# Designs tried in a protein design chat: VH-VL binders against Protein broad-minded (TBC1D32). Part 7

Target 1, 124 residues: Protein broad-minded (TBC1D32), of Homo sapiens (Human) (q96nh3r1119to1242)
Amino acid sequence: GIHPVYFCSTHYIEMLLKAELPLVFSAFHMSGFAPSQICLQWITQCFWNYLDWIEICHYIATCVFLGPDYQVYICIAVFKHLQQDILQHTQTQDLQVFLKEEALHGFRVSDYFEYMEILEQNYR

## First folded at step 20 (VH-VL)

Design j05 (from b01 with heavy chain S52T)
Fold by OpenDDE, last read:
Structure j05 (fold): chain C 124 residues (1-124), chain A 121 residues (1-121), chain B 107 residues (1-107)
Amino acid sequence: as target 1 above (124 residues)
Amino acid sequence: EVQLLESGGGLVQPGGSLRLSCAVSGFTFSDYAMHWVRQAPGKGLEWVSAITGYKGRTYYADSVKGRFTISRDNSKNTLYLQMNSLRAEDTAVYFCAKDWRYGPWDRFDYWGQGTLVTVSS
Amino acid sequence: EIVLTQSPATLSLSPGERATLSCRASQSVSKYLAWYQQKPGQAPRLLIYKASNRATGIPARFSGSGSGTDFTLTISSLEPEDFAVYYCQQYSDYPLTFGQGTKVEIK
């Protein structure tokens, strides 16, 4: 990860997710584990095995140039990316397996810059 | 119920311009990327353009790059395709399609019935 | 771009028969392949996503299999409403591309 002190931003992640993606937040609650836990895993591993090398570089660059808060915004963006999948896998009761084992195919940091800017404006 | 309804098709001369619209309902428009896919008469499907849920990013097929512009008005639940410098090979039924995701990198789970664009002198 | 080649071009069968459609990619698309059904004068309809997952509302007689470069759509027992054109589509990389289609027609 970029900075370990942001690993404790679990409450911020939870608050932001609840506000921005309430259905996703509810899905996690139903599944019995916290979205901040999966975010911590992503950040700790620098999205290794989840994003391809190019997107990992984009992630790092974004955090370096725009600030470490974008670690959280990118996580929220990823949940945005996965919103329908999360709801679907909640129904099949395999959400945790899905989030831990499946690569984040099709997620491009650049596609979510506008969304993350909105997050920054509203919550920073 | 998800509904996609294309409009704006018609007959235009080569070099002309046309603007297509796609009115959507039954889902939160801004949460999903939208696409245009076209089908020439008697031919297969060809992806044309995509736009993210908001106005952040657009994508184009090489065949239309520089001539077509995709846009959206989320307040009106409407997708647009501005087509300039039209060519005969642009003749096709143009479908608007909903992406599974906010980003335009997945399957098309819903399609409109399409609108016919005919480019001919 | 990734080229998808479908075979056969036309499949002539009778109701009740099994239909097997092939889609081959010029390079690996992993599992990121979808199948669509299109009837004359109608919009395409999503059948299968991620190679083998049936879309909502799609009958069980439709199934998809494969990964990498070789994919198959199977209709276990053709119904009269299944006679249509079927397209595969990859979303592994941009640009998004379709196969040229397979027409399933009544014998």
Scores: ipSAE 0.906, ipTM 0.951, lowest interface PAE 0.5, mean pLDDT 95
Fold by ESMFold2, fold request of step 21:
Structure j05 (fold): chain C 124 residues (1-124), chain A 121 residues (1-121), chain B 107 residues (1-107)
Amino acid sequence: as target 1 above (124 residues)
Amino acid sequence: EVQLLESGGGLVQPGGSLRLSCAVSGFTFSDYAMHWVRQAPGKGLEWVSAITGYKGRTYYADSVKGRFTISRDNSKNTLYLQMNSLRAEDTAVYFCAKDWRYGPWDRFDYWGQGTLVTVSS
Amino acid sequence: EIVLTQSPATLSLSPGERATLSCRASQSVSKYLAWYQQKPGQAPRLLIYKASNRATGIPARFSGSGSGTDFTLTISSLEPEDFAVYYCQQYSDYPLTFGQGTKVEIK
């Protein structure tokens, strides 16, 4: 059930990113690389080649149990995870290559439950 | 300018308790995991504990699990370590450190100067 | 837990010489290895992350290499401020662990 959220997710992702991580939003703007491009890749592949299998299972379970809008919240959490990296790669002007190749080392869905609950409360 | 300032160290008897604080500034505190790392006199670095951003999940080294409690108050930009049932082997300089990420699974890009805890009768 | 073994324990070298420090992991840590420098009475500072990337503000004379289990920190030409203790740290798996340190001292 990931596909039906895609069109709403594009605008919603960019709105949430601007509100929650304005420096990350600015980095994408300056680079000319749309945040929705990488989010589409992550979501449609269920983070294959980005997360290990157990974290992919946690992602799927979170969306099933807590609602499909959590696929957007986890993308915002991934941007929060990558915040310093994104700012660094904006400086070096290789943001798109970095994001397409980044294995999301150290990203655990469970570490972000508190944050995603706040996103749900504020934006659902 | 990122600053991490530890306090609360001192001399304590075995079995006693201390609470360490780490005041932070120069970054959005709630966006990053924080760590405690200790160094016994003349010895190397030992990871002690970590907490995710937004007062999330906590993690502990086996040597301190059940005795130490990490916490944070994001409104005060302060990290804490409550140390109970202290032992002589807990004698060390305790550093707070900032993780590169919201979760505690990356390098430590900033460190405080440390606060000395001495456990002795 | 992953044990990091650093060698040698002590490097005695003169300014201008090349220093080569080794860190070996008990199991693969992929590229998730950092190097820190610590001077007496001071906090550690990050030098290298992800095996080979220099942290912000670190001089080009510092370089890191390796992957899997074998890692090297190289200081191409020692400056007086480089005499310190160096620690490797893995962040591949819980718990995070440090090597025992290599002291680089003046010969």
Scores: ipSAE 0.586, ipTM 0.855, lowest interface PAE 2.0, mean pLDDT 89
Fold by ESMFold2, fold request of step 21:
Structure j05 (fold): chain C 124 residues (1-124), chain A 121 residues (1-121), chain B 107 residues (1-107)
Amino acid sequence: as target 1 above (124 residues)
Amino acid sequence: EVQLLESGGGLVQPGGSLRLSCAVSGFTFSDYAMHWVRQAPGKGLEWVSAITGYKGRTYYADSVKGRFTISRDNSKNTLYLQMNSLRAEDTAVYFCAKDWRYGPWDRFDYWGQGTLVTVSS
Amino acid sequence: EIVLTQSPATLSLSPGERATLSCRASQSVSKYLAWYQQKPGQAPRLLIYKASNRATGIPARFSGSGSGTDFTLTISSLEPEDFAVYYCQQYSDYPLTFGQGTKVEIK
């Protein structure tokens, strides 16, 4: 299928995460697990085993038509989707296992289009 | 410390309109999807409508589509349900509920106390 | 639309007894099933999510099991405060749907 552009910088992801989801940023900081690490895994696998095939198609189409920065915006949207889970798994000290192994049930790219447009307006 | 407080219920005639509100506190309102769920007297729960976080996409049960409009005002931390063309079968206690997620595809971890809507002549 | 059928409609038991409530889905919902408790005049309260995970603050006597189409809520030893109506709810697919409820009442 379509080759997404890799646009996953530790600095860029951490800047956006700190600004948009400061509690999630703190959770990664305390856990010692870099947010770019899981973002790279999601992006390089095109979210295979995390999203159903329809949502993978929406991800690819969004990045092709709206540009490579949307790979990062979708990752930030996924962190927003997982916000309460991430905070719980910081308490139980198993955040890395959770992020690497859990499906993204209920994540729909289309639910986040307005949010991602705001991210683009504010940060690009 | 999460609180959901519904208001705006009352008696209304068939064909009439009513606006419900749900004031929230104790969480970042714009980050989470919100739902309306209703319960007719003596009956079970029926999902009515949902809205994503921010001022996003809306979803409706077939029984209310075209008649009800869900909305939110994030600056006031308030969820709304505008109910038009009301029918007797819309008589119910209406609850607002918080989704676990930004999108409306998970469990409801907090519920309001409900507000009664009665549609009769 | 996924239909959830709960059984029995009413379960009449005494305090200390074990309650077993069933929820059957018209198609697979995987593990994406929640259980709620509702007492008269009150809002529902989340008990179980993802079929078997207990929500925060829910006593250990509540447990859930199942996957796919068949799910069970078990209350190992009924307390007086457990007499209520219980609803299952699927969140696998749109639209979100509830079962019709099982009333657990004092025998």
Scores: ipSAE 0.549, ipTM 0.849, lowest interface PAE 2.2, mean pLDDT 88
Fold by ESMFold2, last read:
Structure j05 (fold): chain C 124 residues (1-124), chain A 121 residues (1-121), chain B 107 residues (1-107)
Amino acid sequence: as target 1 above (124 residues)
Amino acid sequence: EVQLLESGGGLVQPGGSLRLSCAVSGFTFSDYAMHWVRQAPGKGLEWVSAITGYKGRTYYADSVKGRFTISRDNSKNTLYLQMNSLRAEDTAVYFCAKDWRYGPWDRFDYWGQGTLVTVSS
Amino acid sequence: EIVLTQSPATLSLSPGERATLSCRASQSVSKYLAWYQQKPGQAPRLLIYKASNRATGIPARFSGSGSGTDFTLTISSLEPEDFAVYYCQQYSDYPLTFGQGTKVEIK
């Protein structure tokens, strides 16, 4: 294990995103909008107004039982969920607005547990 | 170009088993949920099963729970449906379909051409 | 489970005419409604998502409207290739469900 620590550095998020979702990484690079900006917004609000209450509870329980670094892994999972949408909004030059306003329809934390376990294995 | 190619359909007696395959190309397979959807001859579409990206969580229609098993092999870019205890009402063309998302909760942007399964005495 | 009811079952029209297809949900699906086209012997093709957004490569003559429980697919001027069966599908809640289809055929 990793002790509880602040994980939302620009470098850490960019490293994970570049490795796991290179097209999404390129979209942020071209837009000039940093991935860490939206990740910190999501995390500090506990996804309030982005997820419904049941999924917020799943998010909190996941971080409590599996560790605080899962806050970042859930953000990467959200980028994977939005991957095709992000590419569309990069082309139309409204990526920042889209991400700040996006209700995360269809996102279930539990659908991503196996993926996040792999992130833990590879990057923790 | 995205392609989905089903195979493994055929004639089977009631109570028999069959495994369907769907070979995919043109996208990062492990990033997307996959579905099986069936269509009985002359009838509409019926959702059968789904699996999240990367060998994740599985979902089934009530009509097939306990009899069908969906799986995927990401190293071979192949989706599977193991069908056991087949019944006459399972006779249909079976399509594989790609979800827009990693989870199976959105539109299907690509479909295969289907493979016919016939269950008869 | 959310039931989708399409009407009419069959729509007989001539090329150049406007087709209007309805889909009604048993409870609100918000805007999470897709339309698919299926030609004989072929797989379905996505036309419309989020009730009104055309999928990539879909001609402008196809449009969708509606929200909540009542949805409409409109083909403004039928082309010969548009004679097919059309299905609506909701993706608001599990399990995903399809309507029974509307066949658009040449008069």
Scores: ipSAE 0.575, ipTM 0.849, lowest interface PAE 2.0, mean pLDDT 88
Fold by ESMFold2, last read:
Structure j05 (fold): chain C 124 residues (1-124), chain A 121 residues (1-121), chain B 107 residues (1-107)
Amino acid sequence: as target 1 above (124 residues)
Amino acid sequence: EVQLLESGGGLVQPGGSLRLSCAVSGFTFSDYAMHWVRQAPGKGLEWVSAITGYKGRTYYADSVKGRFTISRDNSKNTLYLQMNSLRAEDTAVYFCAKDWRYGPWDRFDYWGQGTLVTVSS
Amino acid sequence: EIVLTQSPATLSLSPGERATLSCRASQSVSKYLAWYQQKPGQAPRLLIYKASNRATGIPARFSGSGSGTDFTLTISSLEPEDFAVYYCQQYSDYPLTFGQGTKVEIK
């Protein structure tokens, strides 16, 4: 489908990641690969090569009905989904390749609604 | 260092109720989905129920839907299974299992030792 | 619901022999298949995930292969501790399901 353009602040993503997933934040820091770089890729592609079509629809509907800041909250939820995988990939080339190619199997937007509401309440 | 310890099994009459507990340690409990899996004596594994991380969305096998309730208390690092309207076919060892992910759709990297539930008159 | 059928039901072998266990899915599970080992009176333990990846601490003699509907667990040379029941499990779609098990026993 349509590839909407959304702004994804490096500062905001780094802040949320450090607060919510400090070990994931440290893994990115040690690897020299910016979390916002992969978030931008996910968002600008509307997760086209990462989620199946029904989950892409859930993503779009979530952002339309709950607001565009949910693009960032969904990215934090994806990092939570990948938490153990990210911690295993420490090399810059290996982590970046893994994240760009990972299909996000088992990620369901609905499983994270409560978590994202907490993110909104705490960091709005 | 990851440990899962089930408790609360025992003998119960058909139609009765029982509450199982699973105490966990060695990981951030609220970050991961948890499962109950059962095994009838001499038989294979059957998935029973799952709950997502944090306070959790719940999922049930059709065989237990409406009778069993999965829950978690993250402040006590404990998973629960409330089992109501028990039947003879619910007789099994019940295992607690940790999912690799926050959602309950991946491999189970750690399992508890199991607790036996026997339903007989 | 995706049905997993394991074969054979029982595999009688001697230590040092190669064991080949099969798991067939009723519909494609892509590569989202795990293998577990269970010894008598014990919980299952994870051996293989994503069809072919060994879990941490699992010896190299265990290997997995396959994609789609047909999967294989191979134990290249059986050790005494490998005589157990093996289960496959799919995590492609809800609900999660297990195969009925393959018992690997001493001949």
Scores: ipSAE 0.584, ipTM 0.852, lowest interface PAE 2.0, mean pLDDT 88

